# VH-VL binders against Monomethylamine corrinoid protein 2 (mtmC2): the designs that were tried, part 10

Target 1, 218 residues: Monomethylamine corrinoid protein 2 (mtmC2), of Methanosarcina mazei (p58978)
Amino acid sequence: MTNTEIFNKLTNAIVTQDIAGCAKLTQEALDAGISPLDIITKGLSPGMKIIGDKFEAAEIFLPQIMMSGKAMSSAMEILTPELEKTKVEGEEGTGLAITFVAEGDIHDIGHRLVTTMLGANGFDILDLGVDVLNETVIEEAAKRKGQKIILVGSALMTTSMLGQKDLMDRLREENLRDSVKCMFGGAPVSDKWIDEIGADATAENAAEAAKVALNVMK

## First folded at step 19 (VH-VL)

Design D3 (from G6 with heavy chain A33V H54S)
Fold by OpenDDE, look of step 21:
Structure D3 (fold): chain C 218 residues (1-218), chain A 119 residues (1-119), chain B 110 residues (1-110)
Amino acid sequence: as target 1 above (218 residues)
Amino acid sequence: QVQLVESGGGVVQPGRSLRLSCAASGFTFRSYVMHWVRQAPGKGLEWVAVISFSGDYKYSVDSVKGRFTISRDNSKNTLFLQMNSLRAEDTAVYYCARYYDYSAAFDVWGQGTTVTVSS
Amino acid sequence: QSVLTQPPSVSAAPGQKVTISCSGSSSNIGKNYVYWYQQLPGTAPKLLIYDNNKRPSGIPDRFSGSKSGTSTTLGITGLQTGDEADYYCQAWDSSLSAWVFGGGTKLTVL
């Protein structure tokens, strides 16, 4: 099986909620010498993107998203140990990444991937989970005022993405904006959006997110 | 102590409505997807409906679509099932169940509340 | 009538091993994780096995799960009187877009 074929099958496994297949294919990909990063970026993530698009189009519903997420998780269980092997030791002053999924958003796969990649690149991680209130994020930032912090928010839907603007506004209101770096990601998130809300950065995928975060924190 | 407590069950005639409640305690209610599962007398388990964390997204089994509505009030730690146009085949013990994302399983169940639909 | 098929009953003496089978299709067990639930008489179901073979905290290692193809099996060793209950398998069905259960198996401890 070619790498392309494997990637396509992985994508399809996510889209069709084939958890067993997803796990199997993930292992096969690894066995074939494909890097964990390529498996994620070229196989699994494209599947989740499709799921997001279908959900927005009302072609699938809550259960399918949940189970696609489970499929993704099953793959990540296999990939995580491999990713950890390439973990870069954090330098003094790398900082704390506070990761979260926007309120009202049920998509946590991208969040998990980003969190994993940030950790692999030396960040300390505070994972706030999914459906996180902006106030919760603000509270956590406030508790750690003076520390080197990057807020990393994920949103797959346009509706949940809009909450990012509110978060930025609230950070400014609370005089925390200058104390933290802010990075947002997700399918609807663009550079234009980042500029509009006054955030620091965005990334197209989890791997890029980690690199961008490192640069932002310098 | 993690706990779910259903209420609102009773005996009703076909075509009537009933609203079930499930009170959650001992955990952060809004952080969990919630479900309803029912069990007809002497029968097996049947999944009924699911609702997302915020309640923005819902989905129900085909047999209850258009009749049952799942909802939640996170400020009150309560899950609801509005049942309209009840039928005899809806007779069952109704359980609310917590969905744990990690296991993707129904990891906590209430004691159930009995709904009887009879003429 | 259940999407997943279980034997209606099994029985064994205390201390013995029992197995409960659950058969499905490519759209459920074939693709997705299997879960098992124990329901003691007059009580609500309790999660017993998740992700085919994993035990939640508090579940003794006497309980085990295995999956092969479109079928799964719950194993119970060292059978105790307190194990007398109904057992249900469960999986996601991608075709039905629903969580589906087996018909349940009544375990009698002789």
Scores: ipSAE 0.825, ipTM 0.960, lowest interface PAE 0.5, mean pLDDT 93
Fold by OpenDDE, look of step 19:
Structure D3 (fold): chain C 218 residues (1-218), chain A 119 residues (1-119), chain B 110 residues (1-110)
Amino acid sequence: as target 1 above (218 residues)
Amino acid sequence: QVQLVESGGGVVQPGRSLRLSCAASGFTFRSYVMHWVRQAPGKGLEWVAVISFSGDYKYSVDSVKGRFTISRDNSKNTLFLQMNSLRAEDTAVYYCARYYDYSAAFDVWGQGTTVTVSS
Amino acid sequence: QSVLTQPPSVSAAPGQKVTISCSGSSSNIGKNYVYWYQQLPGTAPKLLIYDNNKRPSGIPDRFSGSKSGTSTTLGITGLQTGDEADYYCQAWDSSLSAWVFGGGTKLTVL
């Protein structure tokens, strides 16, 4: 199989909730010499995006999106050890990354991947988990005022993404905006959105997220 | 201690309604997807419904669609199942179950509450 | 009538090994992870195996799971009287868009 064929099959495995197939194809891709990052960015992530879009369009429902997530997780279990082999140790003083999934969002895989990549690049990690209230993020930021902090939020749905604006507003209201860096990611997140809400940066994928975060924290 | 406690079961006639509750304790309730699973007398397990973290998204098995509604109050750490237009085939022990998204398993179950639909 | 098929009963003497089979189709076991639950008499189900062959914390290594094609098997070694229970396999069914269970297997310890 060509790399493109493998990627398409991975995408389809995610879209059709073929967990076993996803895992198998992931291993096959690795065996074929395809990088973990390419597997994720060209195969798995496109599938999750399709699932997100279908969910928003009410073409699929909660169980399907959950199980697509599980399919991706099965792939990540295979890929994570490989990703760790390529870890670049970050420099001391990189800072604390507070990671979370936006309130109302049910997707965790992207968040986990981003968190992993940030850690691999030298960030200290505070993972707040999924469906995180903006108030919780604010509280954590407030507790650590004066520290070198980057907030890293993930949203896969447009509806959950909108909460990012509220978070930014709240940060400003609480006089915390200047004490933290803010990065948001997810399928619906654009540079235009980042500018609109006054955040610092976005990233297209988890690998880029780590690099962008490093740059933002300089 | 992680715990789920169901309540609200009873004996009702066909066509009547019941509301089941499930009280959660010992864990961050809002951080978990929740389910209802039922078991008819002497029979196996049947999945009934699922609800997302915030309660914004719900889904149920076809046999109860339009009749049963799953909901939750995260401020009270409580899961609900509103059951309308009850039928004899709805007779079962109803379990609330915590769903751990990482394992995608029902990793915590309540003791169950019994619903009997009989003329 | 259950989407997943299990033998209705199995039995063995203490200390022996037993296996419980669960057969499905390409839309459930063939594509997705299998889970196993133990239900002691008069109690709620308890997670025994997840992701085909993984054990949750607290589950002894006497319990094992395996998957092949559209079938799965629960293995119990060193059978104890306390293992007498109903056992259920479970999987996601992509075609039905539902979590489905086997009919259950009653394990009797002789």
Scores: ipSAE 0.817, ipTM 0.959, lowest interface PAE 0.5, mean pLDDT 93

Design D4 (from G6 with heavy chain A33L H54S Y100H)
Fold by ESMFold2, look of step 19:
Structure D4 (fold): chain C 218 residues (1-218), chain A 119 residues (1-119), chain B 110 residues (1-110)
Amino acid sequence: as target 1 above (218 residues)
Amino acid sequence: QVQLVESGGGVVQPGRSLRLSCAASGFTFRSYLMHWVRQAPGKGLEWVAVISFSGDYKYSVDSVKGRFTISRDNSKNTLFLQMNSLRAEDTAVYYCARYHDYSAAFDVWGQGTTVTVSS
Amino acid sequence: QSVLTQPPSVSAAPGQKVTISCSGSSSNIGKNYVYWYQQLPGTAPKLLIYDNNKRPSGIPDRFSGSKSGTSTTLGITGLQTGDEADYYCQAWDSSLSAWVFGGGTKLTVL
């Protein structure tokens, strides 16, 4: 089977919530010599974009998003050890990435992917999980004042974007804005929005996110 | 200690309404998807409904669509099930269940509250 | 009828091994991971096995799970009288858009 055929099957497994098939195809892709990054970027992530679009179009509902997320998580369980092999060398410290999904968002798949990509590109990771209050993010940043830190927030829904503005406002109010870099991603997030809230960066997808984060921290 | 406690069950006539509550403690409630699952007397488990972290998205089993509404109040760590137009076949013990999104498991259950629908 | 099929009951003596089967279809067990729950008499269900064969913290290794095709099996070794309970398999079903459970298997320790 060609790499393109494998990628198409991975995408379809995500879109159809074929959890067992997704895990099997992921292992087959690794056995065929395909890199973990290519599996994610060319196979799995396109599937997540498709289901996000279908959800916004009311073609699928909450359970389908949850099960596509499980399919992705099952693939990531296989891929994470392989990605961590690229992190084994003693990197001098790109910084700490504090990753989170803002309060009000419904799934964490983009978040998990971005977190994995950041780790694979040399960041130390503090993953706060989902439905994270801005005050929790502020607390963690304050604990580590003086360290090289990037805050990485994910949003799929426009309501989660309002929390990004609130976070930036609170960082300024707490005199922490200059202590951290701030990056926000997701389909509704634009360069205009980033400029408007005074954040540092955005990226179009998880593969780009790690490169953008490295550049911001440079 | 992680705990879920249901309340609001009782005996009601067909066509009436009940509202069930589930009080959560010992964990960050807003970080979990929540479900209702029921068990009719002497029978097995039946999934009823699921709700997203924020409460904005919901989904219910076909047999209760249009009659039951799942909701949550994250400020009070409470899950609800509004049950309208109750029928005899809705008679069951109702459990609230915590759903862990990574494992996709119902990892914590309450003790249940009993709903009896009879004339 | 339950979407997932389990035997209504099984029995074995203390110290012995028992297996509980669960059969489904391509739309549930075939595509999805399987979960097992224990319900002791008069109590709520408790998670025993997730993702086909993994144990949560606090579940002893004498409980095991496996999956093949559209079927799954719960294994219990070293049976104790405290293991008397109903056991349910569970999976997501894509055709029904529902989390589905087996009908339950009553384990009697004689």
Scores: ipSAE 0.703, ipTM 0.916, lowest interface PAE 0.9, mean pLDDT 87
Fold by OpenDDE, fold request of step 22:
Parts: structure tokens; C-alpha cells; sequence
Structure D4 (fold): chain C 218 residues (1-218), chain A 119 residues (1-119), chain B 110 residues (1-110)
């Protein structure tokens, strides 16, 4: 089986909530020498993107997205040990990363991966979880005013992404914008969007997110 | 300690309405998906409905669609099931259950509340 | 009527081993994880097994789960009087978009 075929099957496993198949294919991909990162970025994540789009379009419902998430989680359980083997100890004093998934968004796999990668690169982590209210983020930022902080928000849907603008506006209103760095990620998030809302950076995947965060915090 | 306590059950006539409540304690309620599962007398378990963290998304089994509505108030750590147009076949013990999003298991159950629909 | 099929009852003497089978289809057990629940008389269900064969904290190793194809089995060794209960298998069904249970198995300790 070609790598492309494996990736397509992984994508399909996510889209069809084939948890057993997803786990099996993930292991097969690893056995074939495919990197964990490629498995995620070229196979699993595209599936979750499709799920996000379908969910947003009301073509699928809460149970499907939940079980696709479980499929993804099952794959990540296999991949995480392999990812950890390649992790490098981060530098001390990198700062605090406050990670969260936007309000109205329950896609947490990307968020967890980003959080993991940030931690692996020396960030202290405050994980606020999924479906997080902007006000919660504001409150946490306010409590830690004066600390070296980067807000790391994820959104897989266009609708949840729009909330990022509101968050940025609220940060400005509360006079917190200059006290924090802001990075947002997710399939719909673009550089143009980041510029539009006045955030600091974006990243296409968890590995890049960690690197970008390090650079932003320098 | 983690606990779920159902209430609101009772005896009602067909076509009537009833609202069940489930009070959660000992855990961060908003961080969990919540479900209703029912059990008819002497019968097995039947899944009824699920609700997302914030309550923005809901889904229910076909047999109750259009009649039952799941909801939650995170500020009060309470799950609800609004049951309208009740039928005899809705007679059951109704359990609220916490759903662990990682294991995908119903890892915490309430003691249940009994709903009896009879003429 | 249950989507998943279980034997209605099993019995054994204390100290013995029992197995409870659960059969489904490609749209549920074939694709997804299986869960097992114990329901003691007059009580709510309790999670016994998750993800086919994993035990939650507090569940003794006398309880085990296995899955093959579209079927699953709960094993109970060293049977105790306190194990007398109803046992339910559970999975998510992609065709129904629902969590489905077996009909339940009543375990009697002789």
C-alpha cells in the first residue's frame, strides 16, 4: 500500500467513524515507516477537517463528531509515544501558554496536540479545554497580567474562528492586548485573518505552532 | 465525590409533559458531555439523548425526537430532560450519565428517577 | 429487539469462571469500541470495561473483556456472590447514530 493510499484510508476512517480501522491503519502506517507527524497531518487531520465542515453544514451531528474524535484519539494514543521520542527539552523561561478551543467548538485533538508540543518545547501550560468562553480566556489573562503569556486558541470551524476576533477585541477593551501574545490556529485560520483581527501569529500544525510560539515569545 | 442525582419523575397520563432534572456535583460539569439513558421495567438499557459541553449541540434517539428535549444549565450544574407528548412506552427509570470524552464511556450514573405513563 | 445480542442468563458456582457473549454487526462492534456495565439489583449501571478490554479504577482484574470481529465477551473469574447482577454490553452504531446496548444478561451465582 502506498503512503497516499494509507493517508486516504486514514482520512476515510475518521470521516466514517471507523475507530477500529483508524487504529489499525495508524499502526500500519507506523510500521511502514511513515512519521507520526505525516500520519496526523496528511491522514488524520484532513479527516477531522472534513468532519468539521460537515458538522458546520449540519450534514452530521453531535454523535458523529464525538466518535470521529474518538477515532482520532485512538490514533493519537498510538502516535503519542512515538512523538515523544522526538521531543526536545525546551528552554527555561519560555513563558506560559494558555491553550483553548474556541467557544462553540468541540474539536480537541488538535488542541491537545498543540498543547503537548508547547509543553515539550518548554512552555508552562494552562489548558482551558474546549468550547471555552472568551470571557474565561480574558479572566485568566487578567489574573496573570505582567507575566510572559501567550494565548493559543484553536478553531476548526469558520463559525468558531469568528469568535477569535471578539476575543481580540475584548483583550483590547480590557487593556490586556499588550500584555499577552496571541496565536490562533485551525483549518480556517489564515495569515490574513490574523492580520485582520490583530493577532500575532498562526500555525498550520502542532509542530509549527510550537516553533512559532517560541519565536513570538522571544 | 462525583455524584449525579436525578429528580422529577412521577406518574402521568399519556399526552402529558414531565421535566426531569439531574444535579451534578464533585466534578466540573461543563467539561463533560451528558446523556440520558432509560430502562423500561424489566427491560434493558436504552440511550435517549446527548448534549454537548455548552449545550449548543443536542441529539436524541429517533423514538423521542420532536417530543423530548435535552438541555443543561452549567451555572447550576444541572442537566434536564423535557418530555412532552408522553407515551406508555416512555415508562422507565431515567438515568443521567456522565460521558467521558476520551474513553467514550458512561463512567458515572445517577440513581435514576422513575417515570410512569399510564391511563 | 436489542441491537446487540446477549444470552438472557448465565449461572455458575462461587469460584468458577463465567463468560458472557455479546454479538453485533459491522456498524457497531465491528467498527467501534465495546463497553460493559454491571447493574446490581435495584441499582444504577456501573462501568466495568471500556475500550474493549480496559478496566476503570476500582474494577478488579477478575473482570476482563475481549473483542473479535463483531462480537465481544465479558469474562468473570473467581465468581463471588456479590457478582450476581445484570450485565450489559454497549457500543456506538454508525448506521443508527446512536449508542446501543445489549439486552442484558442475568448472572446467577449458585
Amino acid sequence: as target 1 above (218 residues)
Amino acid sequence: QVQLVESGGGVVQPGRSLRLSCAASGFTFRSYLMHWVRQAPGKGLEWVAVISFSGDYKYSVDSVKGRFTISRDNSKNTLFLQMNSLRAEDTAVYYCARYHDYSAAFDVWGQGTTVTVSS
Amino acid sequence: QSVLTQPPSVSAAPGQKVTISCSGSSSNIGKNYVYWYQQLPGTAPKLLIYDNNKRPSGIPDRFSGSKSGTSTTLGITGLQTGDEADYYCQAWDSSLSAWVFGGGTKLTVL
Scores: ipSAE 0.824, ipTM 0.963, lowest interface PAE 0.5, mean pLDDT 93
Fold by ESMFold2, look of step 20:
Structure D4 (fold): chain C 218 residues (1-218), chain A 119 residues (1-119), chain B 110 residues (1-110)
Amino acid sequence: as target 1 above (218 residues)
Amino acid sequence: QVQLVESGGGVVQPGRSLRLSCAASGFTFRSYLMHWVRQAPGKGLEWVAVISFSGDYKYSVDSVKGRFTISRDNSKNTLFLQMNSLRAEDTAVYYCARYHDYSAAFDVWGQGTTVTVSS
Amino acid sequence: QSVLTQPPSVSAAPGQKVTISCSGSSSNIGKNYVYWYQQLPGTAPKLLIYDNNKRPSGIPDRFSGSKSGTSTTLGITGLQTGDEADYYCQAWDSSLSAWVFGGGTKLTVL
């Protein structure tokens, strides 16, 4: 089976909520010598984008997105140890990534993926988890003024990302905007939105997110 | 201590309404998906409904669609089940349950509240 | 009409090992992970096994789970009188779009 066939099967397992099949295909992909990063970015993540779009379009409902999230979690349980076998922590001065899922979002699927990739690319990680209030993000940034910090917020739904503007506004009001870099990702986030709220970056997928974050922190 | 406490059960006639509440404590309620699960007398467990973190998204089992509405008030750490057009087959103990999204498990349950629908 | 099939009862003496089977289909156990719940008499269910074979904190290692194809098994070793309860298997069912439970197995400790 070609790498493209494996990636398509992984994508389909996410989209169809085939949890056991997704875990099995993930292990088979590893055994076939496919890198954990490629499995995530070319197989699993495209599936999560599809289910996010279908959910927003009311083609699937809450249980299906919850089960696609479980399929992704099951794959990540296999892949995280393998990602940790890659290169050890990067050069001094990479920085701290404070990662979080915005208040009001119904998922942590992309969050775990982005957090894993940032860690694998040499960032120190402070993972705030899900449904994180903007005040919490601001408090953690303020505690660490003077450190190299990137705030990395994730959203799956358009309504969940609207708090990103509030966060940027409050960072400016608190005189913290210049002490941090701000990156927002997730299916609904666009370059136009990033420009509108005055954030530093976005990326099309989680693998690009890690590379963009490294570049932003230079 | 993590705790869920249901209330609002009772005896009602068919066609009437009842509202159940579930008070949550000891955890960040708004960060968890929540469910209702019921158990008819002498029978097994039946899933009823699920609600998202914010309460904006919800889904219920077909047998109660259009009659039961799950909701939540995150400022009061409270889950609700509005039950309209009750039928004898809705007679059960109703449990609220916390859903752990990483394990996909019902990891915390309340003690239940009893609903009896009879003439 | 339980989607997942369990024996209605099993019994064993203290100290013995018992197994409880649960059978489903490709739309539930076959593609999904399986969960087990213990319901002591007059109480709410409690999570016992998740993700086929994992134990939450506080569940002793006398409890084990396994899955093969569309079937799953709960194992209990070193049986104690406090294990007398109803046991439910559970999985997501994609064809019904529902979380489904077995009919329950009453364990009697003689």
Scores: ipSAE 0.691, ipTM 0.910, lowest interface PAE 1.1, mean pLDDT 87
Fold by OpenDDE, look of step 20:
Structure D4 (fold): chain C 218 residues (1-218), chain A 119 residues (1-119), chain B 110 residues (1-110)
Amino acid sequence: as target 1 above (218 residues)
Amino acid sequence: QVQLVESGGGVVQPGRSLRLSCAASGFTFRSYLMHWVRQAPGKGLEWVAVISFSGDYKYSVDSVKGRFTISRDNSKNTLFLQMNSLRAEDTAVYYCARYHDYSAAFDVWGQGTTVTVSS
Amino acid sequence: QSVLTQPPSVSAAPGQKVTISCSGSSSNIGKNYVYWYQQLPGTAPKLLIYDNNKRPSGIPDRFSGSKSGTSTTLGITGLQTGDEADYYCQAWDSSLSAWVFGGGTKLTVL
C-alpha cells in the first residue's frame, strides 16, 4: 500500500470506529517506515476532525465519538513509544504547558495528542484533563505566577470554543494575562478567533501545536 | 475508596415513573463518563444509557428512548435515571457504572437497585 | 438474545484450567476491544479483562483474555472455589451503536 492509501485507511478507521483496524494499520504504517508524526497528522487526526464535524452536525452521537476516541487512543498506544524515542529533554527555557479541554467538551483525543507532542518537545506538562472549568485554569495559572507558562486549551465544538473567550477575559480581569501565554486549538478555532479573544496562537494539529508553542515561548 | 451506591428502586405498576439515583464517592465524579446497565432477573447484562462529563450529551439504548432520561449533578456527585412509562420488560437490577476513558471499560459498579414493574 | 454468544455453563475441578468462549461479528468483536466481567453470586459485575487481554489492578494472572477474529476467550488457570461466578464478555457494536454483552457463562467449580 502507498502511504496515501494507508493514511486514508487510518482516517476511515477512525471515522467508522474500527478500533482493531486502526491499531493494525498504525502498526503497518510504522512497519512501512512512516513516521509517527505523519501517521498522526495525515491519517488519524483527519479522522478525528471528521468525527468532530459529524458530531457537531448531529450526524453521530456520544458513543461514536467515544469509540473514535478509543480508536485514536489505541493507535497512540502504539505510537507513543516511538515518539518518546525522539523526545527532547526539557530545557529550563522551554517552560510549563498547562493543557486542558474546555468545559462541556467531550473531545479528549486532540488534547491528549497535543499534550503528548508538547511533552515530546521538552515542555513540562500539567494536564488538567477534560471538561475543565475556566476557574480551574485560572487558579493553576495564579499558583504559578512568575513561571514560564503556556496555557493550551482544546475545543472541538463551537459551543465549547466560546469558553475560550471567557477564559481570556477572566485572565485579564485577574491580571494574569501577561504572566501566561495562551494557545487554543480545535476544529472550530481560527486565527480570526484567536485575534478576537486576544490569545497568542493557534495550531491546526498536535504537531504544529508543539512547534507553535515553542515559538510562542521564545 | 471508590464507590457507587444506587438507590430509588422499588415496585411499580406499568405506566408509572421511577427515578433512580447513584451516589459516587472516592473519585472525581465529573471526570468520568457514567452509565446505567441493567440485568433482568436470571438474565444477562444490558447497557441502558451513557452521559458525558458535564451532562451535556446523552445517549440511550433504543428500547428506552423517549422513556428514560439519564442525568447527573456533578455538584452532588450523583447520577440519575428518570424512568417514565415503565414496562414489565424494564424489570431489572439497575447498576450505575463508571466508564474509564482510557480502558473504555466499566471499571466501577454499584451494588445495584432493583426495579420491579408488575400489575 | 444476546448479541455476543457464550456457552451457558462450564465446569471444572479446583486447580484445573477452564476457558470461556465468546463469539461475535465483524461489527463488534471484529472491530473493537473485548472486555470481560466477573459477577459473583448476588453481587455486581466486576471488570476482569479490558482491551482483549489486559488485567486491571488486583486481578490475578490466573485470568487471561485472548481475541482472534470475531471471537474471544477468557482463560482461568488454577481454578478456585471462589471463581464460581457468571462471566460476561462485552464489546462495542458499531452497527448497533451500543455496548453489547454476551449472555453470560456460569462457571461451576466441582
Scores: ipSAE 0.804, ipTM 0.947, lowest interface PAE 0.6, mean pLDDT 93

